# VH-VL binders against q0atu2, part 213

Target 1, 119 residues: q0atu2
Amino acid sequence: MLDKKARIRTSREYRNVFEKGKRLSGRFLIIYYVENALDNNRFGFITNKKIGMAVIRNRIKRQLRAIVREYQGQVKNKHDIVLVARAGIGKSSFEGMEKDYIAIMKKAGLFARNANKID
Short names: E, the ipSAE of ESMFold2; O, the ipSAE of OpenDDE; V2, 0.75 times the mean of E and O plus 0.25 times the DockQ between their complexes.

## First folded at step 11 (VH-VL)

Design e35 (framework fv_ivicentamab_arm2; at its last look DockQ between E and O 0.11; V2 from the best seeds 0.00; counts 0 for: pae O 6.0 > 2, placed apart)
Fold by ESMFold2, look of step 12:
Structure e35 (fold): chain C 119 residues (1-119), chain A 119 residues (1-119), chain B 110 residues (1-110)
Amino acid sequence: as target 1 above (119 residues)
Amino acid sequence: EVQLVESGGGLVQPGGSLRLSCAASGFTVSSYAMNWVRQAPGKGLEWVSIIYEGSYTDYASWAKGRFTISRDNSKNTLYLQMNSLRAEDTAVYYCARGSDYEPYYFDLWGQGTLVTVSS
Amino acid sequence: AYDMTQSPSTLSASVGDRVTITCQASQSIDSYLAWYQQKPGKAPKLLIHKASSLESGVPSRFKGSGSGTEFTLTISSLQPDDFATYYCQQYDSYGYPELTFGGGTKVEIK
């Protein structure tokens, strides 16, 4: 579970990331990210009805939160990061979501350099 | 209707350059991952490059450094700048739209433009 | 990048025949395979994504199946409009895509 301080909560906070942030697209995910003025990261999650029924969308959000929580210690601090799920994520596996997240976070340069030297 | 129309093909000498255009209508080109795919006369299909919904791009390894994909959102147009052309680059070049579900398969294609690289 | 092998390279058939085209991946691509139809002088047209999901407007006589490394496209009753070349394409990529097409299968009139 993500800490409450690590959540993007308001429409204004989301809008700031979309308007000011960089955008990087992957296979199942698109991330938007911008440096913040805090000492911590904040994460937001967006799904839409194209993914599937509400049960599927809720599952996807839970899985993405779990992935983000697992890797949060590797993420460079001081960023607001919004994960936008593409419709195709509804038919993906947890492993596929995780692979895509790792790939796009590396591509964005958001993982700490020392943490990315494993294997 | 939803369409892609390529232009800018023609005869060019080895070592020369050419810019291809792909005009999109019926949809906003920046809302999709857009691709170039080529086909040598009488041969199969070969992926060339992708530009994602943002500014990020990827290339087939053989195209990297010689070809540049780009997009002009105000003209709703995709481009492929091809430099240091070789005889093996002779092909019909298609622009192709990545699916709304996943960016790596193509649900809309233009009719192609022929590039001939010959002395 | 994955190697994609299609067979047969050419297939001769009559209207009404059942046609089966095979695509083999050099390693597992799960179900991330698309099928395209291409007629002479035309661009490819997407028929199927994710091995078996038929695109809107594609006739139900087209059926895709398979997972892992072996995939088939079947046309249950060949129509005159189906004489074309068919390509498979893998798209099981993360980060830096290398999207690979099979060599094609030309379906010709007998």
Scores: ipSAE 0.634, ipTM 0.878, lowest interface PAE 1.6, mean pLDDT 91
Fold by ESMFold2-Fast, scan of step 11:
Structure e35 (fold): chain C 119 residues (1-119), chain A 119 residues (1-119), chain B 110 residues (1-110)
Amino acid sequence: as target 1 above (119 residues)
Amino acid sequence: EVQLVESGGGLVQPGGSLRLSCAASGFTVSSYAMNWVRQAPGKGLEWVSIIYEGSYTDYASWAKGRFTISRDNSKNTLYLQMNSLRAEDTAVYYCARGSDYEPYYFDLWGQGTLVTVSS
Amino acid sequence: AYDMTQSPSTLSASVGDRVTITCQASQSIDSYLAWYQQKPGKAPKLLIHKASSLESGVPSRFKGSGSGTEFTLTISSLQPDDFATYYCQQYDSYGYPELTFGGGTKVEIK
């Protein structure tokens, strides 16, 4: 469900979020976020070598995209959001990553109340 | 200009309750994480609580269950409800604004209001 | 919560002196450390965030450095306006914030 329109791809777009955006840290994730001038949200994902080998980093990236996709309807429109995985994320469960994502998005004011309900 | 003004401090007996207010001007409290920080007479600074832009809250471990942070966006005012007060809660209480970039360092402080818990 | 040890507790200095204040974390906080200045009877004022990023309007004589567990605040040429108490604060949050301040360093006139 995350189409190409909803993805941050270029280095310049990532740099814009890091330079102009806000930062909020969670247990396993850090988000950087800024309001955009578009009619939709865009997401970026960063997994660095501190997490582990490429197979682990690729698994984490896929799981984070799945979490973002699952909750995309609860995210306030017009934001560019970059998720950066922290070193400890490789030891977390999928549910642990999901709960952390929901918590930080709620703290950031980017999520509707009770966003952890899946109906 | 941009400022924070605390009020509501005073003398209370052990076991009593008190509500502090922090009026903001020159900016909107709903756009920032807001914090309470205290300082006992002649002692250092101690973080108490945060309310995030999304209205999620966190507390120092010793404050959980006794203190409640809240805000009224229509009045542009931050509150701290303090219950079951103890002598060791005697301090100047500051409201402090989390930076626009990151909520956990404080770029604007009020002048503080003194709370004295004594028989 | 991380223990933040600040030293010295008090130092005496003269105008024009180079002053160094140290802050030590009980475990690594990367670069998530802020420095504040507090004058008697006044609220603290933010000087530096992320260990070394100087706040707008803060004189360039203030410099923060360090990462991990050892941090310093240096005032290269002490001015009369700099006699104050300085506090470090860690803000390396992992889900639940456990924000902690150092004990403070009072910079007083010799």
Scores: ipSAE 0.799, ipTM 0.902, lowest interface PAE 0.7, mean pLDDT 91
Fold by OpenDDE, look of step 12:
Structure e35 (fold): chain C 119 residues (1-119), chain A 119 residues (1-119), chain B 110 residues (1-110)
Amino acid sequence: as target 1 above (119 residues)
Amino acid sequence: EVQLVESGGGLVQPGGSLRLSCAASGFTVSSYAMNWVRQAPGKGLEWVSIIYEGSYTDYASWAKGRFTISRDNSKNTLYLQMNSLRAEDTAVYYCARGSDYEPYYFDLWGQGTLVTVSS
Amino acid sequence: AYDMTQSPSTLSASVGDRVTITCQASQSIDSYLAWYQQKPGKAPKLLIHKASSLESGVPSRFKGSGSGTEFTLTISSLQPDDFATYYCQQYDSYGYPELTFGGGTKVEIK
């Protein structure tokens, strides 16, 4: 799992991202992102019923966390980022999710210029 | 049968406050993203606010600070608290359910409740 | 927020006519567009989502098409029940979250 300090945990934190952040939609993900006053990034994950049953939602959330962890070191610092899973993600491959994440993060300009493992 | 029923509309003076209610039946409001959409007399539709399944909220830019969306799960009811009302807030206010496929378009609407802001 | 422009604002047509309503987005919204029908004194009714996906129970004479910035709602053969106001709505945004509707197109009897 992501370190506790790298997670958005409170409703207030989520609200702040939704209210003050920018939103960008990908194929499988919607990204909400806003600068924070910390030295690290924090990530939140939303998987609602449109994704499927709870077991599916939990799987998707696990997969998304894995993706985020993989690229965490390449993301620009001082951001709160909420990933909202879109409909259809449950039918996507892990690679598809990863590709979408990379694409949307690039579009958002959230990857560092020296980021590796980015196609 | 699933339905939404708005209430709480009426005449209010400028600067006044009003709280609208939306009672849901046939489904659980906390299982969906719920929205408020308003329509001024003879005008088009205008999105106001959304509350997600996790109680996270978002607002139209013009609504922020004056409008508050909330939900009472025990009553299966959605609310819209409106403060500092203006004449231009005069409209029929609809509660609308976000789709199970995508929370940002609306597959179920209430009949609406009229809010008139006038001296 | 994306601006949605519908045209025409008003459309007069007869039963049996082919009707086309256009919705233009200020920037690309991919296929994240919905269409609604609203009759006087009634709440809007969802017709189409994701630009072309017809909602259950909606007659097949309704067709949504388009992607990016240009979208169309076509009624292949207008029926008496179709005289109403139609709205497009985008649900894909870049920037601050904002859902926006088109200005509406009133389809009235000629």
Scores: ipSAE 0.020, ipTM 0.702, lowest interface PAE 6.0, mean pLDDT 90
ESMFold2 (binder alone), look of step 12: mean pLDDT 92; pTM 0.944

Design e36 (framework fv_ivicentamab_arm2; at its last look DockQ between E and O 0.84; V2 from the best seeds 0.00; counts 0 for: pae E 2.2 > 2)
Fold by ESMFold2, look of step 12:
Structure e36 (fold): chain C 119 residues (1-119), chain A 119 residues (1-119), chain B 110 residues (1-110)
Amino acid sequence: as target 1 above (119 residues)
Amino acid sequence: EVQLVESGGGLVQPGGSLRLSCAASGFTVSSYAMNWVRQAPGKGLEWVSIIYEGGFTDYASWAKGRFTISRDNSKNTLYLQMNSLRAEDTAVYYCARGSDYEPYYFDLWGQGTLVTVSS
Amino acid sequence: AYDMTQSPSTLSASVGDRVTITCQASQSIDSYLAWYQQKPGKAPKLLIHKASSLESGVPSRFKGSGSGTEFTLTISSLQPDDFATYYCQQYDSYGYPELTFGGGTKVEIK
């Protein structure tokens, strides 16, 4: 769903975001974000074993990718952004995750314009 | 030089209003989360409100509906509009800058401005 | 709401003493704790973030430690400039900030 160039792929790229980026926490998600030297954004997705088994973690990652893709056109360019799923995310709805993502991104100032939330 | 300077404090009667200002220099206010923190005479520190990089706001529960945080990016200035003031609002009010990494701990503080609410 | 219990409230010490201040959180805050120093008539100054990371320009005699619910600020050899009030602050947010400070520890000259 996301272009290969729009993905954070290496351990070094993830580490750079975690160590040099800003952190902002929501209800179900945490984002880390930092400017990059590219013309585009890159996204990474982290789920840890405390969330559940691999099947559950992979489902959450797919849902988060879908959310990011839906709103990607509103994101300011030149950022590396890592979404970290919090332990309680498995109990949220897709709509709940989406609302949380929109709120976090607006607080971070990463949307070029304010996005309407889904009710 | 990097600094924050508060102004607008003074003596006000219960039920009155005041507008506090915090002029920032040496950095761009909209690049950080900005906060208000207060300290009653002889007491500890109490968080009041935050405005995030993206312009969204959060408030301590006791401040909601009475206090409004805002900023004017063209003047590089943070504001706190305080309405329906009570004696318990008597305090030194500090503006404080969120860190390079997190909005919720404060690496730069102003000198504070005293608000006294008394009849 | 997270409660922060800071102890002692006041301590008396001499230059050269090792000073220890503790903060206890009512719930685990991982390592999301900051320490501030405040001198009379002045604003607080950030010393430490994320429990143990010293801010630039803070003397190495200051050391933060702990995680979960119990945290310590230690001054290995107290200097005249260190007589002040110290505050801890938790910043572990779960969707809405509930930022709380400890009650403070006043370090006084003996």
Scores: ipSAE 0.491, ipTM 0.841, lowest interface PAE 2.2, mean pLDDT 89
Fold by ESMFold2-Fast, scan of step 11:
Structure e36 (fold): chain C 119 residues (1-119), chain A 119 residues (1-119), chain B 110 residues (1-110)
Amino acid sequence: as target 1 above (119 residues)
Amino acid sequence: EVQLVESGGGLVQPGGSLRLSCAASGFTVSSYAMNWVRQAPGKGLEWVSIIYEGGFTDYASWAKGRFTISRDNSKNTLYLQMNSLRAEDTAVYYCARGSDYEPYYFDLWGQGTLVTVSS
Amino acid sequence: AYDMTQSPSTLSASVGDRVTITCQASQSIDSYLAWYQQKPGKAPKLLIHKASSLESGVPSRFKGSGSGTEFTLTISSLQPDDFATYYCQQYDSYGYPELTFGGGTKVEIK
């Protein structure tokens, strides 16, 4: 689980990321991200009903949190990052979601080289 | 002011190589995704390549293996190395800045530099 | 990925006319479409992104609309400075971008 300090919880905090942040789309994920004035990174997660039933959406959300947790040490500090799952994510494997996350984060300039060796 | 200035275009023989440069002023290239877009004489626009904020690259299918996008952050300059040039590569080549919000639409363009491949 | 078809290829108009340009995607791109204006011998200029979001400094007579597969650019009252070629561009990426432009619509003096 991500520490509560590392989680975006309020609607206003999510809105700030969407309004001021940058967007980058991957195969299964979209990230929205903005530099924050805090001492740490914060992550938000959004799963839409287009993905599937609640049981699938809840599985996806748990898996995304696990992926983010695993690679937390690779993320450049002081960012608010929201992960939005795309409709096709329900058909992806855990490894597929993980690879997509790493690729997007590297393209965004938020990941260090060798991210996959730090898990 | 914010601008992009291109150079390096010219006449080149089929099979030859050419490197284009794009000097940025008023902003830092490493903080944006940067793109190359070309336009054959009397024809429409065609996307060539992107270098993301994080330094990773993507290419149009026809450009892979022949064209290489790069940047030099110390010189604030974008490059396009073109190899194995063909007559159909004759075009004005524009460097274009991906928007601050997302990398795939272009809010600033250079003046373009003409590349003519003899045939 | 996406074929982008613009129509018409050319249109003749007079100052003050309402001009409509259409752009069709071969499959849904939601609202991930931009419009550009290009004058002869010059670089393109971004007018609209996300189908309908007008760029700062672009006159309000330009309006983008549509979603999914059909999009339009409308110029409500054509001005002398608006005679140009207009391009749509899809940017709905799924990891590997294949950004595509429409073929262009030339708006010329009647």
Scores: ipSAE 0.783, ipTM 0.901, lowest interface PAE 0.8, mean pLDDT 91
Fold by OpenDDE, look of step 12:
Structure e36 (fold): chain C 119 residues (1-119), chain A 119 residues (1-119), chain B 110 residues (1-110)
Amino acid sequence: as target 1 above (119 residues)
Amino acid sequence: EVQLVESGGGLVQPGGSLRLSCAASGFTVSSYAMNWVRQAPGKGLEWVSIIYEGGFTDYASWAKGRFTISRDNSKNTLYLQMNSLRAEDTAVYYCARGSDYEPYYFDLWGQGTLVTVSS
Amino acid sequence: AYDMTQSPSTLSASVGDRVTITCQASQSIDSYLAWYQQKPGKAPKLLIHKASSLESGVPSRFKGSGSGTEFTLTISSLQPDDFATYYCQQYDSYGYPELTFGGGTKVEIK
């Protein structure tokens, strides 16, 4: 589980990301990201009903949290990042999700230069 | 004032190569996704390529292998290397900035540079 | 790639007319559609993104609507400055962009 301080938790925080941040679409994910005034990154996760039943949504959310946690130390600091699961993510493998996340983050330029990433 | 200025267009023989430049002012190209879009005389718009903030590149299916998008951050300039040019590549080539919100629609355009491929 | 079909290709109208341009996607693109205006010899100008979000400085007489596969650009009362060619553009690329434009609609004076 992500540290509490590394999580976007309030509606206001989410709203700020959506209103002031940038959007980048991947195959299975959409990310919204914006710089924050903190010394740490914060992550938010959205899985809506298009993904599937609550059990599926919860599974996807858990998997995304795991992915984000795995690469957390490689993300450039001072960003709020919201991950939105796309409808097709339910049919993806964990590796597929991970690959998509990495691709999006690279496109966004959110990984550090020395990041050990999957190509 | 923000502005894009294309250059490098001209007459080239089939099979030839040409490199287009797009000089940006008023903003930093590396902070945005930048695109090339072309328009054949009297025809519609056709997306060619994108370079994301993170430096990743994508291309239209027809452009892959012949076109290369790049940028020089020190010069704040976008480039399009075009190889193996064909008559059907004759077009005005626009550089276009992806919006600050997301890279896939274009909120700033240059005035374009004409590329004519003819024997 | 997504195919975008605009209709009509050309329409003649008078100042003050209500003008409607249609853009059809070959598959659902949700609301990821932009509209551009282009005048002869000029670069395109972004009018609308996300199907209905009006860009800053664009007159309110321009309205974008639709979702999924059917989209419309409406000019409620055509002005002299509005005679131009309009393009729709989809950007629902699933992270692997093949951005495509409609064929364009030329709005000319009747």
Scores: ipSAE 0.793, ipTM 0.924, lowest interface PAE 0.5, mean pLDDT 93
ESMFold2 (binder alone), look of step 12: mean pLDDT 92; pTM 0.945

Design e37 (framework fv_ivicentamab_arm2)
Fold by ESMFold2-Fast, scan of step 11:
Structure e37 (fold): chain C 119 residues (1-119), chain A 119 residues (1-119), chain B 110 residues (1-110)
Amino acid sequence: as target 1 above (119 residues)
Amino acid sequence: EVQLVESGGGLVQPGGSLRLSCAASGFTVSSYAMNWVRQAPGKGLEWVSIIYEGGWTDYASWAKGRFTISRDNSKNTLYLQMNSLRAEDTAVYYCARGSDYEPYYFDLWGQGTLVTVSS
Amino acid sequence: AYDMTQSPSTLSASVGDRVTITCQASQSIDSYLAWYQQKPGKAPKLLIHKASSLESGVPSRFKGSGSGTEFTLTISSLQPDDFATYYCQQYDSYGYPELTFGGGTKVEIK
């Protein structure tokens, strides 16, 4: 459940992140990310048919949104970030997805240096 | 203009240690993923290690536990600490800059520094 | 880790020749492949990324193609400055990266 202002909603906004952003791949996730001109972060989520049926894709999207929300306080401000689920994510546990998200965000420099000291 | 200059190579006995340096000019190392790549005499290229923009590190499986990649942002310099050196570690060591788009292909290389491990 | 195989290991060519170098991955890497040129005693130089995207300043006679497991680097009209060793590199990493290079192809004067 992310606030509407914290969500990437339009195809044009997604395209901007893909065209101008950086890419970093993890085990189950790929992130594309770019600094925005807003006062807040925005997140997008992509699960394609390679992952599985709609029920599985919807579960994964809900779990990814929950993970992003839990760690939103650690993310450096003013970024548009798109999470793309890789084929095989459906076999991952929630903890596996969470661990991969944390690792990829730290590698990208999107988590503050003192992330654990921010609330 | 934009360049990388390695130093610190030399002759070392098996079991010994060396620290390699890579001085960057014309850009800031903390804004890129930085890599070490080596090449044994007359052989091909072999990836050693990466330090990501966020400061996280990864290593080739054979390098983990013996080699440590680090950077000093105030000196704009990348390092490779090599311990427990073996004859098989004899190579020219290059520092290489990961692309701004994604960290795993290398758009800038230093001239290399030769490490010879022998008695 | 993805094994990368280049062929041929060496080839002899004359100025003006069309030269083709092949790179094969042990499993699909989509288009996540780079090509490098290395002249004797020098560092490698990036020519192509994403299988076919030419780097700025690289002559148009260099062309990359392919996807999945088979890739080629073609030099349409070999110049004196092109005698070098060429390496492919996969970068389709999953979590813990294990980047791998091909064995190299040395382009020699005939």
Scores: ipSAE 0.725, ipTM 0.885, lowest interface PAE 1.0, mean pLDDT 90

